VH-VL binders against DNA polymerase type-X family protein pol4 (pol4). Designs and how they scored, part 8

Target 1, 98 residues: DNA polymerase type-X family protein pol4 (pol4), of Schizosaccharomyces pombe (q09693r1to98)
Amino acid sequence: MKILASSTNYVLHNRLSNSQYEDARSKIVNFGGEFTNDAAKADYIFVNYSQINRVRRELRTIGTPLETCVSCKLIVKIDWLNEPKESLTPGNPYVIWH
Short names: E, the ipSAE of ESMFold2; O, the ipSAE of ESMFold2 at other seeds; V2, 0.75 times the mean of E and O plus 0.25 times the DockQ between their complexes.

## First folded at step 4 (VH-VL)

Design g21 (from a8 with light chain K30E Y92S N95D G97Y; framework fv_latikafusp)
Fold by ESMFold2-Fast, scan of step 4:
Structure g21 (fold): chain C 98 residues (1-98), chain A 122 residues (1-122), chain B 108 residues (1-108)
Amino acid sequence: as target 1 above (98 residues)
Amino acid sequence: EVQLVESGGSVVRPGGSLRLSCAASGFTFDNYGMSWVRQVPGKGLEWVSGINWNGGSTRYADAVKGRFTISRDSAKNSLYLQMNSLRAEDTALYYCARDTIFGVVEDAFDIWGQGTLVTVSS
Amino acid sequence: SYELTQPPSVSVSPGQTARITCSGDALPKEYAYWYQQKPGQAPVLVISEDSKRPSGIPERFSGSSSGTMATLTISGAQVEDEADYYCYSTDSSGDHYVFGGGTKLTVL
């Protein structure tokens, strides 16, 4: 099993329920990650996968270039935070590449 | 072959308890969230409860919250629903279903069992 | 409680287009899914994420969503398409799965 570097910046997309948001925030803090509410500063964006097309549209509106891979930020299914099976890379089943 | 098989359905009196089981085979059980969905014979579908891939998160429909408990056992590739304080309105065929991803309330159900019948009557 | 509203029944002649609607206040922000259920059988997913057709589902099935309404369309309906159809989505909290009341499709 591999883990992310603890200094990596994370953002939680606003399409998460209150319970998903609080649970995810707690887990990020617990493994030493740094939470940010600024998508432009985030290295990883955690999302509810059932909303992926709507998430992409909303992130585009706030200036995140998901479709062009300019920043190549990783979009990750929120439930990866329950127990990482491996590092977040494009080959990880939880990673939703732009 | 990907398969889900429910068991444990029975006739019980109001206020009684019952435990349903769902045996999973043909896929890596720990990679998927699981749910229970019920259907009164001849009526519509109603989601009851869901659990994520490792059992760390559970969700319940308002109608069953506080009475039902969902759980899973990775060693036995099994899903359970403990039903307490049963009411006539809980009478239904109970399906177990596999979420298309690891989480709960994240996506659709792609695999369903055949269901197990629970009847709550006086 | 949050509800998804469907018509109780829809009837078409063989070869005609069937349209089944699903209304809900969270649909502008939540995906809709469609399940087909034939008597004595478990439900089968026929449309995923508003408009995606799963592998093995005939091309005559399609889906769309606009505002508070999702629509399942069966172009050139066949007798074998007779079934109950359920829409399904999450509520606005994202914590609950919600099924519509179901629509009985008759092809005669």
Scores: ipSAE 0.005, ipTM 0.568, lowest interface PAE 14.2, mean pLDDT 76

Design g6 (from a8 with heavy chain S57Y; framework fv_latikafusp)
Fold by ESMFold2-Fast, scan of step 4:
Structure g6 (fold): chain C 98 residues (1-98), chain A 122 residues (1-122), chain B 108 residues (1-108)
Amino acid sequence: as target 1 above (98 residues)
Amino acid sequence: EVQLVESGGSVVRPGGSLRLSCAASGFTFDNYGMSWVRQVPGKGLEWVSGINWNGGYTRYADAVKGRFTISRDSAKNSLYLQMNSLRAEDTALYYCARDTIFGVVEDAFDIWGQGTLVTVSS
Amino acid sequence: SYELTQPPSVSVSPGQTARITCSGDALPKKYAYWYQQKPGQAPVLVISEDSKRPSGIPERFSGSSSGTMATLTISGAQVEDEADYYCYSTDYSGNHGVFGGGTKLTVL
């Protein structure tokens, strides 16, 4: 399935091992997405967190504060990749921020 | 309902071979890594082997490396363990378990089957 | 070979706090997971990623990890908590799954 077609995707490495990170990356590609190592270029940022304040802190640490986001990227809980049934929209329960 | 059902356990002589199967239902099988975990009756758990979500890589415990082969079949939603050159110490209940999508064996086994008993004896 | 070390048994009275430890040199870098196993049953995940309680697991179960030691805590242990408890993690490489030897919890 190409549910991530035409999207650019970033995975926040924090709280993931190298093999977990690579599996997430390969799943994104399998679902039709492009992968980037620059969070500022991503449409979707996948994270292994539930709280937006933790995500904000981590993104500031890598130089990509959400406050500077012109497009207000979707922050997505990484376990959405387990069963991606519905497209990533603000109403999706795996989305924790616009 | 998410389910894993193992089959194929039997009594086998030392040096023999056996293939275990695990049928998955209630979830998208291809999205998850899978593992085999064994337990000698009355003893502890021992991880045996794991395979990632797309079958791209496999991992084995040192005790079984070179003798056991893990594989998966997307069309049948099934996981397999081919066991060759069986030894008395391979006698155990073999569980099929679902890893999350994150790597192989580095995340939790959140769903387990009921197990299938393998007895290696003369 | 890399091992996770648990005490073989822990005994508490109903309503007391049970603490089960798991020691391993890779635990500062690797998550610990805890499984409960009752006789004749498959293991049940009770704590994920050091301290996360899966849906459906009673609030009395909690986990923590500090340095080379992970701890499963059952606050106000109940008779139905009597079971074998296993910690699980990976070795330094992340290539092998490792279970602790198991701890028999008796609630007497």
Scores: ipSAE 0.233, ipTM 0.768, lowest interface PAE 4.1, mean pLDDT 85

Design g7 (from a8 with heavy chain F102W; framework fv_latikafusp)
Fold by ESMFold2-Fast, scan of step 4:
Structure g7 (fold): chain C 98 residues (1-98), chain A 122 residues (1-122), chain B 108 residues (1-108)
Amino acid sequence: as target 1 above (98 residues)
Amino acid sequence: EVQLVESGGSVVRPGGSLRLSCAASGFTFDNYGMSWVRQVPGKGLEWVSGINWNGGSTRYADAVKGRFTISRDSAKNSLYLQMNSLRAEDTALYYCARDTIWGVVEDAFDIWGQGTLVTVSS
Amino acid sequence: SYELTQPPSVSVSPGQTARITCSGDALPKKYAYWYQQKPGQAPVLVISEDSKRPSGIPERFSGSSSGTMATLTISGAQVEDEADYYCYSTDYSGNHGVFGGGTKLTVL
């Protein structure tokens, strides 16, 4: 299914193994999304964190502060890729920041 | 309901072969990595093999590498373990388990079947 | 040949805190997971990613990891918590799943 069609997606590598990171990238492409290595260009940032403050800290570490990410719309829990039944909107339980 | 059901366990002679199956239901099978975990009667748990969500990556415990092959079939929502050159030490209850995240064996198992018994004896 | 080491048994009285340890050289870099297994039953995941409690697991279960040691803590252990407990992680390479030898928890 193409539930990520027309989206540009970034995966925050922190707290993921190399295998999990590559699987996330492959799933994003399989669901119709484009993958980017630049968080600032992403519509969605997938993370293996529950707390937004940890995400802010990690994005700052890689040079993309959340507050300055113009094209970043949503921070999404990585687990959404296990059962992506509903579109990514601010009301989605897997969206931790918007 | 999320469910895994193993089948195929039997009594086989040393050097024999056996194919185990695991039928998945209640979740989107293709989105999850899967593993086989065994337990020798009266002993602890031992991870045997894992496969990622699309079947592109597999891993094996050293004890079974070269003898066992893990595979999956999306159309049948099924996981398989082909066991060749069986040894007495392979006698165990074999569990099918779902990985919590899609990485090969680098995550936990959140759903387990009830197991299928394999006995290797003469 | 990488191993996770657990004590074979731990005993506590009802209401006491049980602590089960798991030692492994790769634990500073790899998550630990904890499983509960009762006789004749499949294992149940009680702690994921060092310290996350899955939905439906009682609040008395908690986990932590520091250096080469992960710990499962059961605060105010109940008789129903009697079971074998296994830690699980991967080796250094991430290519092999590894279970600890298991700890029998007795609550008497």
Scores: ipSAE 0.263, ipTM 0.762, lowest interface PAE 3.4, mean pLDDT 88

Design g8 (from a8 with heavy chain I101L; framework fv_latikafusp; at its last look DockQ between E and O 0.04; V2 from the best seeds 0.00; counts 0 for: pae E 14.5 > 2, placed apart)
Fold by ESMFold2 at other seeds, look of step 5:
Order: structure tokens, then sequence, then C-alpha cells
Structure g8 (fold): chain C 98 residues (1-98), chain A 122 residues (1-122), chain B 108 residues (1-108)
């Protein structure tokens, strides 16, 4: 069973080129995850940020404040997709919010 | 240990062809983008070409577009550069470099090989 | 046609602070990276994402970016820091990599 099976995933486009964004989407699907274009529907939000307050600002700017995402479990640094050998849990070093 | 090893550099006449190889070890090759970077002896670095993790996107510097083809082989953990219609200005040491992750940040070459020398001479 | 401009050389005495600049119009929107290259060796990444220091890089190396200029700073430069230094970034599209012309740092 694939490491992102049964998850719905969003990638915050900020600070990614279009090709970097599409690469991340392709990796998510390859790892068994479903992709969404709406952050409010995601279980996991992947970001190119280290600080949660910057992520909160960006999500509000695009109209999907973090408080409206009732299903969101984790916000994760996108470089976890490099080597996703360790399951996504609140204790994972790539997780910046839970 | 993370390692990149280039091979295939040699002396070639103008208009000739050459294929460079780069063998990767010590990391999950299939999760990373890769690039070729060249350096004329005694001169600066020049980015040549890049390829994303699954080979679905390739990029080329204007100076090599239409003449060079980048590719990768997941089964062999290898990156390739097919160079056609070689010119004197293509003479350089060619490095293989690992992008940190195509799709996370702008490209950053955190791992480099030792380079393979291409000489285009009549 | 997009270029990154660096001074060709910088010279300091051991223990002094060296500053190497890199100018490019896309830098407000793109990260800068810094590579150290010693003679006969492959480049080594010393600063990532404008200001982040990779593991194993001495704390005397730091980076910053403001407007169209990125700066590599080596506080308390040592003789072993003598090398060529290149800045790297992408063009406006993000599709083409661009290196600066390089700066020879002399520590004597």
Amino acid sequence: as target 1 above (98 residues)
Amino acid sequence: EVQLVESGGSVVRPGGSLRLSCAASGFTFDNYGMSWVRQVPGKGLEWVSGINWNGGSTRYADAVKGRFTISRDSAKNSLYLQMNSLRAEDTALYYCARDTLFGVVEDAFDIWGQGTLVTVSS
Amino acid sequence: SYELTQPPSVSVSPGQTARITCSGDALPKKYAYWYQQKPGQAPVLVISEDSKRPSGIPERFSGSSSGTMATLTISGAQVEDEADYYCYSTDYSGNHGVFGGGTKLTVL
C-alpha cells in the first residue's frame, strides 16, 4: 500500500515555479494520494515554507484561511516528497503544523 | 555515500557527436531532478540542461537547444547527455549535478560529480 | 540575455570580513545560491535559499538578499576560504539556470 493512500492533498503554489508545482503533484499521485485544488478540502497541505505564520498569511490571501480547513491534519514541508520513507505523523521533522 | 560519476568525455571533431553518462549512487535517484553544468578550463560555470525526477520535463540553455538531449534511466540510476553537432565552444569539463528536488525550491546543486572533459578540436 | 553580475575578485587578510556581491534583476523573486570552488575540484554549495547554511559549512559563511542584490559574507576569513565563488539562480521564467561570472577570493 502506497504511503499517501487514502489522503487528499494540496500543494501551495507560492515560491514554486510551474514546473516545480507540477512535479510535486505528480509525486503525490505516484505515492497514491488524491490531489485537490482547494486547500479547505485537504488532509495534508504541502508548502515551501518553514514558518507556519507565513503559511497562514498565504492561505488567507488565496481565500482559504487555515481555520476553514476542517479536514486538514498536517501542514508539511514539501521536501518530504524527496524521500517519503517515514510516515506523516505530528512528530515527523517535516511537519510544521498539526 | 552519495556519489555522482561522469564518463564519456573525449576528443571529437567539429560536427561530431558524443554521449555523456552520469552514474548515481547512495540516494533515491528517482526522486530527484538532475542537471548538466559545464566549465571551460580556467573559466566560469555554465548551466547546460536539466531534467525532472521522472523525465517528463526537460530544459536546455539556448546555446545547446536543438543539439543536445538530456535523458535518464531509472533502472540504471543514470543520467545522460547526447551531444550532436558539436562546436569548438562546446569544449568544457561537464559536471553532473543533483537538483535538491524539482518542485520544492529553485534548483540547487547540492551534489556534484568530478566532471568529464569534452574537447572539440580540428 | 539574463545575467548575474559578480566582481571578478575580492582580497582580504586572514581574520577580516569578505563580502561578495551578486546582482540580477530577477533576484527579488528568485532564491540565490552560492558555490565555492577550489582549484581542480567540483563546486560545493555553501549557501542555499539566499541565507541557509547547509550541514558542514562553517558558521562564518552567511548570505543575504535585498532587492536585486545577493551577498555572500565570510566573517573572519581563513586561508582555506581562498577559492572561486559563484552565485546561481534562475531567470524570470524559472526554466533556465544562470551562474554569475565568479569571484576569486584571495585570503593573504
Scores: ipSAE 0.006, ipTM 0.645, lowest interface PAE 10.4, mean pLDDT 87
Fold by ESMFold2-Fast, scan of step 4:
Structure g8 (fold): chain C 98 residues (1-98), chain A 122 residues (1-122), chain B 108 residues (1-108)
Amino acid sequence: as target 1 above (98 residues)
Amino acid sequence: EVQLVESGGSVVRPGGSLRLSCAASGFTFDNYGMSWVRQVPGKGLEWVSGINWNGGSTRYADAVKGRFTISRDSAKNSLYLQMNSLRAEDTALYYCARDTLFGVVEDAFDIWGQGTLVTVSS
Amino acid sequence: SYELTQPPSVSVSPGQTARITCSGDALPKKYAYWYQQKPGQAPVLVISEDSKRPSGIPERFSGSSSGTMATLTISGAQVEDEADYYCYSTDYSGNHGVFGGGTKLTVL
């Protein structure tokens, strides 16, 4: 299914190995999404964190403060890619920021 | 009900071959990484081999590399372990296990089968 | 090759705190996981990613990791907690899964 169709997606590399990162990219493409290596251009940012404060800190260290992100609609827990069942919205339990 | 059911274990002579199967049900099989983990009766756990969600990546323990081949079949919701050139040291209960994510071995195993016994003896 | 080291056994009385350690040089960079195995049964994941307790696991189970050592703690151990406990992680490369040798917990 193309549940990420027409979206541009970024995966926050911190706390992921290179192989986990590449598997996440493949899952995003499989669900119809486009991948970007520029967090500022992403519609969705996938992260291996539960706390928004940790994500804000990591985005600042890579030069993409959350408050200056042009396209960033949602920050999503990476395990949503494991077996997604519903579209990403602010009410989704895997979404930690909108 | 999420289940993994192993089969194919048997008694075989050294140098022989066996193919183990694991039937998955109750979840979307193609979304998860899978592994084989073995346990010599009365001893500890040993990871044997893993495969990612789409079969594009496989990994093997050094003890079995070149002799065992892991594979998966989406149409049958099944995981396989082809075991060649079997040695006495391969005698163990072989578990099928589901990765908590989609990759190979770097995450936990949250669902396990009950195992299938392989005995290699002369 | 790379190894995770656990004590072979730990004994506590009912209600006491049991601590099981797991040592490995890659643990500063790699998550540790803990499995409980009772006789004749498949392993059960009791701690994920160093310290996360999966749904359904009693609150008395907790985990931590610092430097080259991960620790499973069972506060107020109960007789039903008697089991073998295994830590699990990967080697530095991330290419191989590695289990510790296992610790038999006896609750007297």
Scores: ipSAE 0.378, ipTM 0.841, lowest interface PAE 2.7, mean pLDDT 90
Fold by ESMFold2, look of step 5:
Structure g8 (fold): chain C 98 residues (1-98), chain A 122 residues (1-122), chain B 108 residues (1-108)
Amino acid sequence: as target 1 above (98 residues)
Amino acid sequence: EVQLVESGGSVVRPGGSLRLSCAASGFTFDNYGMSWVRQVPGKGLEWVSGINWNGGSTRYADAVKGRFTISRDSAKNSLYLQMNSLRAEDTALYYCARDTLFGVVEDAFDIWGQGTLVTVSS
Amino acid sequence: SYELTQPPSVSVSPGQTARITCSGDALPKKYAYWYQQKPGQAPVLVISEDSKRPSGIPERFSGSSSGTMATLTISGAQVEDEADYYCYSTDYSGNHGVFGGGTKLTVL
């Protein structure tokens, strides 16, 4: 089974170039995940931030506060997509919120 | 109906430059990623470079990184490979291929051209 | 320097089952693809995403992946199946395409 199989995934585009954003989307699909343009529907939110409070601010700014993401399980540093050696769990070093 | 036609292959000296072209027809070019794949005559296949559907993401094999540049032109339905600082080991038949890896709907490299031959020789 | 390792050759008689292996450490996390190439022709995709058979590919072609190994199986191989076969996948990062070294299938 692919490592992101059966997951719905969102990429916060803040602090990503267009090419970095498209590359992340491509990796998610290649790993078996579905992509969504609605952060509130995602199981995983990939971000180019290390600080959760900044992510909360950005999600609120786009109208999708983290509190409204009923399905979200993990917020993950986007670099995990380059090094997916370990499954996404709350203890994964790339996870900044769970 | 669907067709890819490469051109621009030639004989060049080491250190030279060459630009390959690939003309696409019979499909919506802007919906697909594209790749260059090469093959030394009588040898195996080697992936060289890829570009996503809108040109926003490019990828390169380590052997060509910094020397080759992939690009596309939506108005001309064409894919390009600019090859600089050519080496003897770059001698190969260069295929243009339609890439489906990043769409999951299309088969990967499901459409190939006939290739254009590049020879790097002193 | 991620590599996909294939046997250089496999030989079977018509009607026998041919199995061509492809080994790579990233394969547990990456799809494998299989290409058939006959002399003087461009490659043809015969198996997509480990096990999917594209339209027009005979049912005798199947694929599987387990651990670090992908396998192309041709059940009841026919003379026209004689060709070079390449596996293809991406490296650990997902950014670089990688072909195996190729396997020459002989059907006599």
Scores: ipSAE 0.000, ipTM 0.573, lowest interface PAE 14.5, mean pLDDT 87
ESMFold2 (binder alone), look of step 5: mean pLDDT 92; pTM 0.944

Design n10 (framework fv_latikafusp)
Fold by ESMFold2-Fast, scan of step 4:
Structure n10 (fold): chain C 98 residues (1-98), chain A 122 residues (1-122), chain B 108 residues (1-108)
Amino acid sequence: as target 1 above (98 residues)
Amino acid sequence: EVQLVESGGSVVRPGGSLRLSCAASGFTFDNYGMSWVRQVPGKGLEWVSGISWNGGSTRYADAVKGRFTISRDSAKNSLYLQMNSLRAEDTALYYCAREYSFGHTYDAFDIWGQGTLVTVSS
Amino acid sequence: SYELTQPPSVSVSPGQTARITCSGDALPKKYAYWYQQKPGQAPVLVISEDSKRPSGIPERFSGSSSGTMATLTISGAQVEDEADYYCYSTDSSGYHGVFGGGTKLTVL
């Protein structure tokens, strides 16, 4: 599966269990993506939130405000990783910020 | 369109063995953890066993640990439960269930089959 | 062994609010889930992660959790809501799945 090929990906740990977080990490790698612990280096940030303003607040808390993230392309709802059939574009229903 | 279909339930003597199967369709089987949940006649639901999306980790209820083995086969989109050293108290309807991956992986189930009946009697 | 405790039965009149509780010592740290089961049918997930309603579940179903108690609320209960309701969570280790004993909802 190459659907995340050539992407660097971050998972926002907030609102995820440890097993859920590790599962997301493993799936990202399995789908061809690279995983990073540094949100400022991510193309895609996966979150367990539906509201972008909550994500903005949490990213500020970890020292990576969306306003200063030059690499950040998309904020994606984590449940897209359950069954990624469509590529990540701004029109994808799981994308909450672009 | 998402379906889980169990099979293999039968009448077995105490001490015997039985293998249950669950055929998955309508979703990407390899992306989900899976579980077996049983319901003893006249009682509530009891979680039996779980397996991760890649088969790399398995979990068992204390009542079945050492006797039951959960496994999966990606090529066949199938989940299995090998039951050894069966006891009368293992008599139950056995459900195959899909784990709700990001709601939390290993924590809950969103899709269930209709179950397969296992009766352990002499 | 770790248990989730539910009342065995709850009765309401049509249009009234039904509340079903689930108590467990690990609930402050673990999500609660709610399943509806009608006779002869497989369980259906009606509330996930304490309060999230899955697609296709009527708006009258809601959930909440505070301390060691999770609550399923059915606002304006209908006769079709008669069923057994089970809460589900994991023990403190996260290793074992645990179901509550079930609550029979009657709408009279």
Scores: ipSAE 0.034, ipTM 0.693, lowest interface PAE 5.6, mean pLDDT 86

Design n11 (framework fv_latikafusp)
Fold by ESMFold2-Fast, scan of step 4:
Structure n11 (fold): chain C 98 residues (1-98), chain A 120 residues (1-120), chain B 108 residues (1-108)
Amino acid sequence: as target 1 above (98 residues)
Amino acid sequence: EVQLVESGGSVVRPGGSLRLSCAASGFTFDRYGMSWVRQVPGKGLEWVSGINWNGGSTRYADAVKGRFTISRDSAKNSLYLQMNSLRAEDTALYYCAKDMYFGSRYFDYWGQGTLVTVSS
Amino acid sequence: SYELTQPPSVSVSPGQTARITCSGDALPEKYAYWYQQKPGQAPVLVISEDSKRPSGIPERFSGSSSGTMATLTISGAQVEDEADYYCYSTDSSGNHYVFGGGTKLTVL
């Protein structure tokens, strides 16, 4: 299973904090996940919800129909990484598409 | 549907070694973390060790750290526990348990256990 | 070492409500899980993530968590609910997993 905190290209293009991105990467690895910066290869995608429109556009260009197939990938608000109490399930309030 | 079958339990002397196995079936083994949980007959449950879906991350209870090693083989759908330097207090029924979801170590299925007795 | 504290026993009459508590300093930030174990059997998950009931578990089982205390509630307890109940959670680091000492529920 592969986990993406956010697309590296998307993060860099939107000029998000490098320290926040690296912190998220470290947390994912520490949870036992495999980090990838290729959204097409990810099984879980962590997103900054304030940038959700850009994330949707980027994911669509790789052939993932987020509007039609919510079960194609599990998409999670990146804020979940700051609350380690919560498991990643479709019922979790940080899961926005599944 | 989901089955976890432990084996390898035996009577061993203090200071000895033993290897437990757990054969998994009925689910996609390489997508889930696994744990070993033990129970002294008539007493409570104690988490022993956990391993993530690909074997890249392992965790141990302080009581067994440095003596026990958890591992898995996805090609064989099997989980293992190598137990070294066994002590009388390691006597217990050892359960294999399946992680419910990614990253949690919370269990939805358990095997029936394999008994380990450490006696002089 | 971190511990989850449960009462060793709870007794109720059939049809009454049983409440089993679990106390731990990390519970404000860590989910509690509840397992039921009947004699000679492996444990069965009855409550996940503080309050969620897995499919197949009777509706009389519910859970809650507030501050440092998690509670398993069995509304209208039945004789078949006699078992040992264990809470389970992580320590503050999230690296170690801990069971409570167990509570024997007697339904007389």
Scores: ipSAE 0.008, ipTM 0.579, lowest interface PAE 11.0, mean pLDDT 77

Design n12 (framework fv_latikafusp)
Fold by ESMFold2-Fast, scan of step 4:
Structure n12 (fold): chain C 98 residues (1-98), chain A 121 residues (1-121), chain B 108 residues (1-108)
Amino acid sequence: as target 1 above (98 residues)
Amino acid sequence: EVQLVESGGSVVRPGGSLRLSCAASGFTFDHYGMSWVRQVPGKGLEWVSGINWNGGSTRYADAVKGRFTISRDSAKNSLYLQMNSLRAEDTALYYCARVHPFYGDSAFDIWGQGTLVTVSS
Amino acid sequence: SYELTQPPSVSVSPGQTARITCSGDALPKKYAYWYQQKPGQAPVLVISEDTKRPSGIPERFSGSSSGTMATLTISGAQVEDEADYYCYSTDYSGNLGVFGGGTKLTVL
């Protein structure tokens, strides 16, 4: 079973180059996840931020405030996609919000 | 131990071909972009080519476009550079380097020791 | 073709501050990286993403970027810092890598 199976995933483009964004997208699919362009539909949101308050601000600017996102389960640092050895749970060090 | 080890450097004549190899160990090779960087003895660094994590995207410096081909084999944890129509100006030490965290805009965080290519008659 | 411009050499006395500059038109929108290379050795990343110092790099190394110029600063330069320093970034597209011409730092 692939590590992102049965998940819908969004990548916050801010602070990523176009090639980094495309690599993140392809890695998500390779790990069994589905990709969405609508943050409001995502189970997991991947970001190039370490501070949750910056993510909250960016999500508000695209019309998807984190506090009202019913589908959203985890905000995850993009670095996790490089070597995903541990499953995405609230205790994972790459998870910055749950 | 995280390592990149280059091989295949040799003396070849102008117009000849050569294939360089880079063996990766100590990390999950197919999760990283990779690049070749060269250095003429006594001169500066020059980026040659890059390949993304799954081999679906490749990029080449203008000086080598159409002559060099970068490829990777995840089953062998190896990166390759096929060099055709070699010119005297291709004489250089060729480094294998890992791109972190992804491909494109990212830095090289791990380098091999290089393999020397000499193109001369 | 796009290029990054560095001075060919910089000389300082031990304990003085060395500053090495890197100029390029895409630097306002692209990160700069700095590599140290000593004779016979592979390059070592000393500054990542304009300002970040990788683990193991001495605190005397710092980086900054403003407009079209990135700067590597070595505060209190030591003889062991004598090396060639290269800036690295990408072109406007972000897909092609570009190194500066290199700066030889002499500490004597």
Scores: ipSAE 0.031, ipTM 0.705, lowest interface PAE 6.3, mean pLDDT 87

Design n13 (framework fv_libivirumab)
Fold by ESMFold2-Fast, scan of step 4:
Structure n13 (fold): chain C 98 residues (1-98), chain A 121 residues (1-121), chain B 112 residues (1-112)
Amino acid sequence: as target 1 above (98 residues)
Amino acid sequence: QVQLVESGGGVVRPGRSLRLSCAASGFTFSSYGINWVRQAPGKGLEWVAIIWYDGSNKYYRDSVKGRFTISRDDSKNTLYLQMNSLRTEDTAVYYCARDRGLFYDTYFDYWGLGTTVTVSS
Amino acid sequence: DIVMTQSPLSLSVTPGEPASISCRSSQSLLHSNGYNYLDWYLQKPGHSPQLLIYLGSNRASGVPDRFSGSGSGTEYTLKISRVEAEDVGVYYCMQALQTPLTFGQGTKLEIK
């Protein structure tokens, strides 16, 4: 399935085990997405948080404040990768920031 | 559920000061940026200032720079606007408005009821 | 500063008829992230403004489907497919691309 085609994706490692992180990365690639280790280059940032304030703090900690991320379109809960049904849009219930 | 309630308005002479408050309830105040927007009698909406969720960035319209200061006290779920050196053109209803997104994703999903500031010579 | 211009300044509509309001920006509001930073607000008589549409075309929570936003770059439109009495008020567009945030001058919608 290529539902992440033409997207560059980052996974915020915080609150994820190494196996959960690698599983998310594999799913992104399987869905046609590109993976990046630089959040500032991502279209979508996948996180294991529901509170945007925590995400903002963690991104600032790794040197990539959300406020200055020109490429960033959406922050998405990683559980979307388990049951993706459609392209990510601001109206998608797994999107916590847009 | 979500509420924003402004207070602190009044009638003052030019050159005086007022401190406006915006009391927030029904949401996690510390997670949101908040704006002040004003409306002069019979006129349109005019953006005044924003403070980011973490207090790290504050922006003002040019006409109020150096006179107004936006601040927040997250322990009290309250936003403030300190208004110094008031001018007759500052006469307006002042609204606080919650910024759903970040600086570049700004949209005001909830607004307060407004507090009236009248600066009269 | 980005200047926002609305047209018409006022319109009068028979209930059940459609209405259309235009908003033009002095600079493109299309960001490199693909979003158009244009919002629409409604201020009913005696009330605070309320959000109708954000990021060009997204309806805010609780806003009826009869409201739609469209456009990109410098030209935007708010459409009401079937005007109801409760839609009376002043409509404002706002650009959120850069500070200072700027509003259009407003469009007053009245019922015939």
Scores: ipSAE 0.000, ipTM 0.571, lowest interface PAE 16.8, mean pLDDT 85

